Miniprotein binders against b1l550. Designs and how they scored, part 9

Target 1, 279 residues: b1l550
Amino acid sequence: MRLPEELLERARDIHSEAPSHRIKLDRVGSFGLKVPVEFKGFLLLAEADVWVSLPEGRRGVDLSRQVEAIYELSNPPKDPFSLCREAAISLLEKLNYADSSGVSIRFDAPLQDGESLKYYGVEISSIASDEIINKIRVEILGMTACPCTAELIRAYKSSEIAATHTQRSLGILEVSTKAEHPDPDKLASIIERAMSSPLRTYTKRPDEGGLVIRSLSNARLAEDVVREMIHLFLEEFGHLPEDTHILAAVRSMESVHMHDIYAERSFSLDEIRKEISSH
Short names: E, the ipSAE of ESMFold2; O, the ipSAE of OpenDDE; V2, 0.75 times the mean of E and O plus 0.25 times the DockQ between their complexes.

## First folded at step 5 (miniprotein)

Design X2 (at its last look DockQ between E and O 0.73; V2 from the best seeds 0.00; counts 0 for: pae E 7.3 > 1.5, pTM O .487 < .8)
Fold by OpenDDE base, look of step 5:
Structure X2 (fold): chain B 279 residues (1-279), chain A 102 residues (1-102)
Amino acid sequence: as target 1 above (279 residues)
Amino acid sequence: GSPELKEEIKKAERLLRLAKLLLRYAERLIEKLGNPERLERAKELLERAEKLIEEAEEIIEKLAEEGDPELLEQVDKLIEELEELARKLEELIKELKKLEEK
């Protein structure tokens, strides 16, 4: 049932009214939209959030214009990096009362694993105000082997390869920069290389044995993984602006405990370079 | 300053920010596409935008200090120029995107 157009013309624009309390809001928008994106030759249905700031003198945001902004740019489907940036700008154009906007796009990114596919979680964001800040968060599972238990078992039983407990660990890299979004596949690769071994979707018998042996030979604490992630990140992405902010984290789903082990470091490129140079 | 002047200043500031964003985006697109002719055009638009921004900032500063009605007309003119520049940048971005799709 469409409301008669005549009634709509008589209706007050509630969104443009002054609020009862003159308070600015940082983010007002639509969350959990579904938008098509093209990523590495795959057409994916991604989840998207779009928002703008709301000035103190305006009661509400024109939500329909926000939705239009991202869908106009989503047909034909494009890469999520361009979509984020373009939509963030378009939001400020369409909603001229906003001083800031933001777009976030989330999906599982396909990653080639031999003849099969594995995946990592990715969230791509752009925030527009006086400048554009691009943010990317990558999450990928790997395997860690505990060096402490390995040392205990080595002390008890003389073995070249000490048995130890292994577990799944979630590695996280979040990068915020005024530059272009870092390559998510490279970020995922850094996380995998920082762990004891990667996970595989499909293993043949020889490959499975080799994967476990590799993990045991590269036993790492969660702390070791985070430090290795930072080291590898600096090697690959050290060319980013000095004000680029990074979060490196690992959540180890411990197989011998009921709880997880978590380690993180938040830093700017300038800060971490000064820290390393001081040693 | 009058409430009207404050609102015009805010509008100018918003347009200025938008123009700066569009310009930076256009520069990045041009760098990615490797088209030197379009890069020069974008640089010219950027320089013009930067100059208009500086002029707007100076006028805004003077308006904040003097509250002069003649400055209001200058702000309106600057707003119109910034709007036109933003439109040109948008058109350039659209043209650049069409080239990226080829």
Scores: ipSAE 0.075, ipTM 0.501, lowest interface PAE 2.6, mean pLDDT 83
Fold by ESMFold2, look of step 5:
Structure X2 (fold): chain B 279 residues (1-279), chain A 102 residues (1-102)
Amino acid sequence: as target 1 above (279 residues)
Amino acid sequence: GSPELKEEIKKAERLLRLAKLLLRYAERLIEKLGNPERLERAKELLERAEKLIEEAEEIIEKLAEEGDPELLEQVDKLIEELEELARKLEELIKELKKLEEK
């Protein structure tokens, strides 16, 4: 049963009323929407959040129009970056009382890994007001090898062992910019290259040994990985607007400890350039 | 001054922000297409849109400071103009995206 459309003439428009307490809200939205996206030839099912700001004088958001903004644009499926940006603009068009809108889209991105695929986490967003701010976060696992233990073992009297503890480490790059979203594959590559070794979907014994040897030959502290990520990011993306903000981080699941180690640095491009040039 | 006038000025401000966003999006699409001869009409439209946006900013600032209730009709007229501008920019964006697909 569908209710008659004529009821709209008799019912109060609750959403457009003033609230009992006139307090503006920063984000009112619909979270956990499922949307199809096309990413580099793959059709993926992504999870999306959409929101708008709500002024102090408006009681509620037209939630159906809010959801409509992204679903109208998601069929046929298109690349997630265009969808994200266009949906953020559409939210402001459809919900004209808002002074800002936002869309985020999350998916697991496939990445070529020899003869197979591996996956890394991607979350993109676009925040619209009098301009559009694009944000992307990528997370990918790699391997780190401890240089401190490696040096102790090398120095061990009569040592015939090239060894240290190795562990999975999660690398994180998050970029917020007025420019278009950086390519997530390039961000993932930066993270992997900063690690002691990449992780593989599967390996045969000789390839597995090669990964371990690579990690031992490229031992790095979590702090070193973060610094290397920043260095590689600046080489590839230093052309972005100077007010671009970056977070680089590593969470290392230390194989010899009961706890994780975490290192991070956040900065803007103009800030980090001044810091580097001052030394 | 009046609550009604203040509310309509805020509506005009939001429409102005939307028009600015659509203008920047259209400008980025034109930049990516890289064919200036075929895009001359689109560039002319964007230049006129920029001028209208600048004029609207000036009008809104002046209206917000004066606060005279008799200005409500002028604000409503501005709102209509901004709505029309947004629709024209949306149409242009659709046309530019079709060219991008080729």
Scores: ipSAE 0.029, ipTM 0.567, lowest interface PAE 7.3, mean pLDDT 86
ESMFold2 (binder alone), look of step 5: mean pLDDT 76; pTM 0.730

Design X3 (at its last look DockQ between E and O 0.04; V2 from the best seeds 0.00; counts 0 for: pae E 7.4 > 1.5, pTM O .435 < .8, placed apart)
Fold by ESMFold2, look of step 5:
Structure X3 (fold): chain B 279 residues (1-279), chain A 81 residues (1-81)
Amino acid sequence: as target 1 above (279 residues)
Amino acid sequence: GSPELERLIRLAKLLLRYAERLIEKLGNPERLERAKELLERAEKLIEELAEEGDPELLEQVDKLIEELEELARKLEELKKQ
């Protein structure tokens, strides 16, 4: 059943009214939209959130115009970064009462892993006002090997056996910048190279043995992994604007403990350069 | 100036800044085409602002026109390469 269009002339436009309490809202939007994206030749199903600011004098947001802004840009499917930025701009154009808009897009990104694929988590966002601020968060699992236990075992009876506990660790890089979003594959690579070893979708026994030996040769504290992620990030992305903000973190699922450990550092590029140059 | 005109100025600035970032990357036809579209959208907004003739916004509109023309010139030079 479709209602008569003549009702539009008689019905109140509730959204354009003033609210009973004149309070500005920072984010009003549609969350959990399913959006097709094309990422590096793959067609993926992503989840998107869209929002705008709402001034104190406007009662509601035109929600259909919000979903229109992203869906008309998502057909045919295109890369999620352009979609994110362009939808944020489109929201601000379509909803002219807003001072700012935002779009976030989340997906599992495929990454080549030998003859197979593995996946890592990506969330991007773009916040538009009088400029665009782009944010990307990448999360990928790797393996860490504890150097403290390795040293104790080496010292025990002058042991020839290289051994320590290993565990999965979740590495996190989050970047907020006025430049375009960094390539998530490069961020994932930085995280994996900072670990004792990457994880594989599968290995055969000779390759598995080599992977474990490599992890033991690269034993690292969670703290060391975070520092290495920062070092590698600066080598690859030190050219970004100086006010670019980064969070680097590791959550290690310590195999010999009932609990995880966590290490993080957040910084701007200008802040970390001053810190490094002072040493 | 009116709040609506101030919003249009902010949007024009946004489009020009995004186009500038696309133009600063060398040699990608897809980025240059996107930049061209953004400059066209910004041009329409700037023309609307100029037609309003708000004397308090004249300096800002003149700056936007200068930015638009510089970016358009850069885009044309990059398309020759």
Scores: ipSAE 0.017, ipTM 0.585, lowest interface PAE 7.4, mean pLDDT 87
Fold by OpenDDE base, look of step 5:
Structure X3 (fold): chain B 279 residues (1-279), chain A 81 residues (1-81)
Amino acid sequence: as target 1 above (279 residues)
Amino acid sequence: GSPELERLIRLAKLLLRYAERLIEKLGNPERLERAKELLERAEKLIEELAEEGDPELLEQVDKLIEELEELARKLEELKKQ
């Protein structure tokens, strides 16, 4: 049922009214939208958040215009990087009272694993104001083997390959830059290479044994994984602007404890270069 | 035409419009600098598009270059004020 237009003319525009308290809001928008995106030849249904700032003199945001902005750009489906940037800019154009806007798009990215698929989590964001900041977060599972237990068993049994406990570990790279979004497949590869071994969607028996042996040969603490992620990131992405901000983290789902081990480092490219050059 | 190239052209156009909007709203030197940075990013994107050599989009790239040159001139004029 459409309300008669005559009734709409009598209704106050509640969103344009002055608020009872003149306070600016940083983010007001629609969260959990579903938008189609094209990624690596896949058509995916992604989750999207769209928001703008709200000035102190305005009661509410025109939410319909926010939703319109992203859906206009989502048909036909496009890559999520362009969609984020274009939608963030479009939000500022459509909502001229906003001084900032943002878009975040989340999905599971397909990753080839032999004849099968594995995946990593990705969140792509763009924030527009007087500048455009692009953000990407990649999360992928790997396997870690504990070097401490391996050393204890080696000392006890004098074995060349010591048994140790293994666990799933979640590696995280988050990058915020004024440049274009870093390639998420490269970020996922950095995380996997920093682990003791990658995970596989399916293994044949010989492959499973080889995967475990590889993990034992590359036993790493969660701290080692984070340091390796940073090292590999600098090799691949050291060309990004010096003000680029990075979070490298690992959450190890410990197999001998009820809790997880967590390690992280937050840094700018300028800061970490100075730190490494000082040694 | 390459759907990717078309998407990049659309982004370049959005960046140009955004830069124009920033220029129009120029109330301070800081906004002028930000508008300049945005134009430089749009220029780089257009250059990358031109290097891909898609003949179907060359006319659109040329038009965008002209628009950027006009915006650059406007920025220079505003910087002298």
Scores: ipSAE 0.016, ipTM 0.282, lowest interface PAE 7.4, mean pLDDT 83
ESMFold2 (binder alone), look of step 5: mean pLDDT 75; pTM 0.680

Design X4 (at its last look DockQ between E and O 0.25; V2 from the best seeds 0.00; counts 0 for: pae E 11.7 > 1.5, pTM O .481 < .8, other shape alone 8.729 > 2.5)
Fold by ESMFold2, look of step 5:
Structure X4 (fold): chain B 279 residues (1-279), chain A 102 residues (1-102)
Amino acid sequence: as target 1 above (279 residues)
Amino acid sequence: GSPELKEEIKKAERLLRLAKLLLRYLERLIEKLGNPELLEYAKELLERAEKLIEEAEEIIEKLAEEGDPELLEQVDKLIEELEELARKLEELIKELKKLEEK
């Protein structure tokens, strides 16, 4: 049953009061919202988080205004990058007591796979204050082939067996920058090219044989996949601001082990260039 | 200073941060303009906005150091100016955004 509208004027505004303990909060928000987005002609249902900072003198956040900020911008659906940035700005405008705001949007992105499609994971965010910081994380599966086992088999059973174990590996690139979000397809391509071969939605037998041959010819340790991701990233995105921060990682689901192998490197562009130049 | 003055100065500081954010977003949109007449107009407004932001920074610093309750009128005037600046920046951003999407 709806209560009388005039109660809003008579009731205490709990959120605008001072709290008993005057402690600033960094992130107060609504998490797990469902929002529609338009990405490359596809209508996708994305998951979004929205938040603002809360000053020490304010007891609570206006939660309905947070949801309003992103909802107003999501109808009609539009590209998730514009939605992310514009919603972060709108949060600061609507919740003017906050020093900063943030929006995260997660979705599965379609990627061309021969005559079919496959998908990879995307999470973007924008954090606004007196500037805006954009972050993107891309995750995509590929195939890796172990060079260590390949060499052992060659050495001990030379000329009789061409073999090694292969497995799925999850590649991760995360970029934080003051520039616009990097193109997620280019990040996904970098990850796949760093692997021994891509994974396919389906293959016919000649194509399947080709993938296996490619993986054996391009066997790589998890560590080398990360190094190759960094190399390819610098070729494509070395023009970004020097304070851009990157995380490159791989989680390999090793087919001969009960556990996964993980490798990662984080760096800023200026940091990695100094490291490379010293060699 | 007084609690009233402290809270008004904090409000002015938040409005200044919002104006800076809007200014940076406007700068991005201006970089993409190809229309010479619109580009000149947008650059003129950008220059005016940058000057007002610099002046506001100086005023806020002075007011924060002094903390005298008699300064409340000056802070109130600054808040009004910052609110008007933010509205003008937002209006221009909306117009330029429409042109960018065209």
Scores: ipSAE 0.000, ipTM 0.393, lowest interface PAE 11.7, mean pLDDT 83
Fold by OpenDDE base, look of step 5:
Structure X4 (fold): chain B 279 residues (1-279), chain A 102 residues (1-102)
Amino acid sequence: as target 1 above (279 residues)
Amino acid sequence: GSPELKEEIKKAERLLRLAKLLLRYLERLIEKLGNPELLEYAKELLERAEKLIEEAEEIIEKLAEEGDPELLEQVDKLIEELEELARKLEELIKELKKLEEK
């Protein structure tokens, strides 16, 4: 049922009214939109959030204009990095009362694994105000082997390759920068290389044995993984602006405990360089 | 100044900031010129930036006409910044056109 247009003309614009409490809001928008994106030759349906700031003198945001902003830019489908940046800018254009905007796009990114595919989780974001800040979060599963248990078993059985418990571990890299979004495949590779071994979607018999042996020979604590992620990140992305902010984290789903082990470090490139140079 | 004048200044400042963002983004796109899709997008962004500059100019002109002495210095500064942005956009358009002809 369409409301008669005549009634719409008589209706107050509730969104433009003064609020009962004159308070600025940081983020008001639509969350959980579905938008098509093109990523590495794949057409994907991504989840998107769009928002703007709301000034203290305005009751509500024009939500329809926010939705229009991202969908106008999503046809034809484009890369999610450009879509985030362009939509963030378009939001400020369409909603001229906002001083800031933001877009987040989430999907599972395909990653080639021999003749098969594995994946990692990615969230690509852009926040626009007086400048554009680009944010990317990559999450990928790997395998860790415990060095503590390995040492205990080595001491007990005098084996060159000590058995140890292995578990899945989630590695996380989140980067916020005024530069372009870092390459998510490179971030995923850093996480995988920092772990005891990568996970494989498809293993042939010889490959499975080799994967486990590699993990056992490269046993790492969650703390070791985070430090290795940071080291590898600095090697690959040390050219980013000094004010670039990084979160490196690991969540190990421990196979011998009912709880997970978590380790993280948050830092700017400037801070971590000063820390390393002081040693 | 009147509350209305303050709001118009804030609007002009927002438009100016947005135009600056668009300009910086276009500069990056031009550096990557080799993708036809990026070129078309750069054109669209230029058009939008021009529109924003025009709107900001209209607001500034109106503010100048209302003659608030306290705001005159701010208006003059905004005009100068917009003129600089307009010149840069024109330069970028010229560069884009040269790249299209190759």
Scores: ipSAE 0.039, ipTM 0.458, lowest interface PAE 2.7, mean pLDDT 83
ESMFold2 (binder alone), look of step 5: mean pLDDT 75; pTM 0.677

Design Y1 (at its last look DockQ between E and O 0.04; V2 from the best seeds 0.00; counts 0 for: pae O 15.6 > 1.5, pTM O .602 < .8, placed apart)
Fold by OpenDDE base, look of step 5:
Structure Y1 (fold): chain B 279 residues (1-279), chain A 81 residues (1-81)
Amino acid sequence: as target 1 above (279 residues)
Amino acid sequence: GSPKLKRLIDRLLKKVEELAEKLEELGNPEAVEELIEEAKELLEKAEELAEKGDPKLIEKAYRLLLEAIRLLREAKELEKQ
């Protein structure tokens, strides 16, 4: 049932009213929208969040305009990086009372694994205010082998290749920068290379054996993985602005424990360069 | 080029023009006119950059667009005073 237009004209614009409490809100918007994006030749249905700030003098946000902003830009489907940036800007244009806006787009990114596909999680964001900050978070699973158990078994059996427990580990790189969004495939590659071995969607018997042997030969603590991620990140992305902020983290789903091991480092590019140069 | 960025720039240019017309009508202070002119120049530059289709230039165009929006907001706030 459509309400008669005449009734709408008589209705108070509740959103434009003064609130009972004059308090600014940082983020008001629609979360869990589904938007099509084009990524590496795939058409994907991504999850999107859109928001703006709300000034102290306004009761509510025009939510319909927020939704319109992203959907206007998502047809035809485009790359999620451009969609985030364009939508963040469009939100500020359409909602002129907002001093800031943001868009976040989440999906599983396809990654070629021989004749099959594996994937990584990606969240692409843009926050617009006086400047644009681009944020990307990549999460990919790999395998870690424990060096501590390997050393214990080596000491016991005097074997060159010691058996050890292996587990899946989630590697995380989050980058916030005033530059363009870093290439998520490169970020995923950094994470995989920092681990004992990558995961495979399918393995032939020789490949499976080789994967395990590789992991055993490259046993790493969660701490080692984080440090290696940072090192590889600096090699690939050291050209980013010095104020670029990075989170490097690993969550190891330990196979001998019911709990996970977690390690992280948060840093700016300037900060970590100074730290490394001091050694 | 980014056709959508161009459309956004076009819309903002139209808003700048509307604000300029309103300013002419209201006899608003020179400071507001300067902000509008600066915003217009930034939008024109953003349009030029967007047409080149280079991703880095498109990013620069978006930055200019944001700056133009900022200036327009400042102008609008000054108009209320």
Scores: ipSAE 0.000, ipTM 0.212, lowest interface PAE 15.6, mean pLDDT 84
Fold by ESMFold2, look of step 5:
Structure Y1 (fold): chain B 279 residues (1-279), chain A 81 residues (1-81)
Amino acid sequence: as target 1 above (279 residues)
Amino acid sequence: GSPKLKRLIDRLLKKVEELAEKLEELGNPEAVEELIEEAKELLEKAEELAEKGDPKLIEKAYRLLLEAIRLLREAKELEKQ
């Protein structure tokens, strides 16, 4: 049953009232929305969160307006970066009591892998106020080969065995900038090139052997992978604003342990340049 | 429209204008002058779009201003050569 529209004239507008406790809120929103996006020729079903700030004098946010804002912009499906920025702007326009708005969009990005496809994780966000801050997080799996075990096996007396443990490692780059979002494929490529070897959706035995040989020939500590990601990032994206913030991290699912190893470094572009130039 | 979005656009417009003016005062080679002119065309288009108040057009204006800033930064680097 649909209620008569005329009841709006008689009901209190709860959202516009002052709250019992005048405390502002940083994020009030709708989380876990599903929206269609078009990414590099693929139509994907993404997950989105939308929010605004709420001033201390306003009891509630118009949540249906938030959902409406992003869904109006998602038909027809479009590039997730444009959708993210447009929705953040629309929220700030529609909910004029807010000091800021935010949108995040998460999807699995397809990536060419020989004659097949693989994927990597992408989360983008745009936070709008009197400036727009664009964030992107990329996560992709690669292969790492442990150099410590390789060295111990090399040193083993009478050993003809060239070996070490290999494992999947999750590489992470997160970038927060006032410029446009970096291309996620380039971020994923940086992470993969920093690993001992990329992962493939499938291989035949000779190609599998090649991947393993490549990883053994390019053994790297998790710490080395993080450092290489930073080096490659600076080479590709050193032109971004100096206050751009980056997190580079690796979570390695060590095949010989019951637990993971983690390494990370966060920095701004101006901070890391000063650090490097001082050595 | 939102006062905050208006300040965003005004801040970017001012940044483009200041960068372009500073580069013109220095006296520039032809290649730098072409980049400056291209950035000014983007500035004018961004101003037109931003006045309309549509979120899609505001987003487009924002992107055009970021591109103008990128062009002017390239012009500055080329001047140093």
Scores: ipSAE 0.220, ipTM 0.711, lowest interface PAE 4.7, mean pLDDT 88
ESMFold2 (binder alone), look of step 5: mean pLDDT 75; pTM 0.684

Design Y2 (at its last look DockQ between E and O 0.01; V2 from the best seeds 0.00; counts 0 for: pae E 14.1 > 1.5, pTM E .649 < .8, placed apart)
Fold by ESMFold2, look of step 5:
Structure Y2 (fold): chain B 279 residues (1-279), chain A 81 residues (1-81)
Amino acid sequence: as target 1 above (279 residues)
Amino acid sequence: GSPKLIEKAYRLLLAAIRLLREAKELGNPEAVQTLIDLAREILDKAEELAKQGDPKLLRLIDRLIKKVEELAEELEELEKQ
């Protein structure tokens, strides 16, 4: 039902008024929007959040203009990194009272896994103000082998079967930088290379072959997986601006009946270089 | 010290639990039984380390000890069928 034009003309513009409490807000926006994106030749349905800052003198934000900013740019579907950055800039243009804007886009990225696909989690964001800050978070499952378990397996003897244990773990890399978003596939590769591969059991015939317990050479504590992720990140992305901030973490997936194991390190590139060079 | 021994026991118990969960997915009875035997050896080592630790800290891992025993027994029963 359309309201009479006369009523709309008499109504106050609530959003442009000053609030009764003059307190600025950091993020006011629309969260959980569905947007199409094109990534690596795939058409994906992503989830997006859009927001702006709200100055202390303005009561509300023009929410429809926020949604307009991202949907106008999402048809036809395009690269999620370009969409993210361009939408953040468009928000500042459309909502000229804001000091900053932000856009986040979340999707499951396809990754080749032999003859099939597997997926890893990606969340990107761009925060625009006088400058643009780009953030990317990658989450991918991998396997780790505990050194204590590897030692026990080495002591275990079976003439017919050799087996090893792996721990299922979620690896996390999060990067915040003034440069372009790092390639999510490279971040996922760093996480996977920091972990051990899973091993299956198999039966060994006498004197012909056997399972060489290769995971023993890759056995790592969760803490060491995080350290390896940092090392590999510096090797691949050490050229990024010195104020680039990174979080590297590993979380064991667990049932309701058990505690998760978690290890984490946050750092800037200049911070970690000073730390390493002091040793 | 005792916290370090309890941490080692905790990690070993998590390893045994994951091994037993992977064993549930196997279709080879001999491979399943071998993994059950290995998980019980890991449990024994974890209990040995935990007993060397502070008795007050054993509560941190008691739930995991029970879970390993439960999973191993469950798998052994399924293999008899």
Scores: ipSAE 0.000, ipTM 0.225, lowest interface PAE 14.1, mean pLDDT 76
Fold by OpenDDE base, look of step 5:
Structure Y2 (fold): chain B 279 residues (1-279), chain A 81 residues (1-81)
Amino acid sequence: as target 1 above (279 residues)
Amino acid sequence: GSPKLIEKAYRLLLAAIRLLREAKELGNPEAVQTLIDLAREILDKAEELAKQGDPKLLRLIDRLIKKVEELAEELEELEKQ
């Protein structure tokens, strides 16, 4: 049932009214939208969040206009980086009372794994205000082998290749920068290279054996993985602005414990360079 | 090179929009005109950068340009009253 237009003319615009409490809100928007994106030749249905700030003098946000902003830009489907930036800007344009806007787009990114596909999680964000900040978060699973158990078994059996427990570990890189979004495939590659070994979607028997041997020969603590991620990140992305902020983290799903091990470091490029140069 | 130029163009356009909004709030005719002039200079620079960028973003930039122009005209009309 469509309400008669005459009733709409008589209705107060509740969103434009003064609120009972004059308080600015940082983020008001629609979360969990589904938008098509083109990524590496794949058409993907991504999840999207869109928001703007709300000034103290306005009761509510024009939510319909926010939704329109992202969907207008989503047809035809485009790359999620452009969509994110363009939508953030369009939100500020369409919602003239907002001083800031943001868009976040989440999906599983396809990654070639021989004749099959694996994936990594990606969240692409842009925040527009006086400045545009681009954010990307990449999460990919790898395998870690425990060096501590390896040393115990080595000491016990005097074997060249010590057996140890292995587990899945989630590596995380989050980058916030005034530059363009870093390449998510490169970020995923950094995480995988920092692990004891990558995971595989499809393994033949020789490949599986080789994967495990690689892990055993490259046993790493969660702490080692984080440090290696940072090192590899600096090699690949050290050209980003000095105020670029990075979170490097690992969540190891320990196979001998019921709980996970977590390690992280948050830093700016300026801070970490100073730290490394001081040693 | 092209994406960086586009981002720079967008930043400039956002700055222009902000300046025009500030001008509207200040209500001082001399300050308003100064901010309009600055916004127009920024707009010209943004257009130049946009022309060097991705054609796909040109449409969005053109819309922002048009909006900046409309806001500038509205402010100029308000100053004449």
Scores: ipSAE 0.021, ipTM 0.453, lowest interface PAE 4.6, mean pLDDT 86
ESMFold2 (binder alone), look of step 5: mean pLDDT 72; pTM 0.622

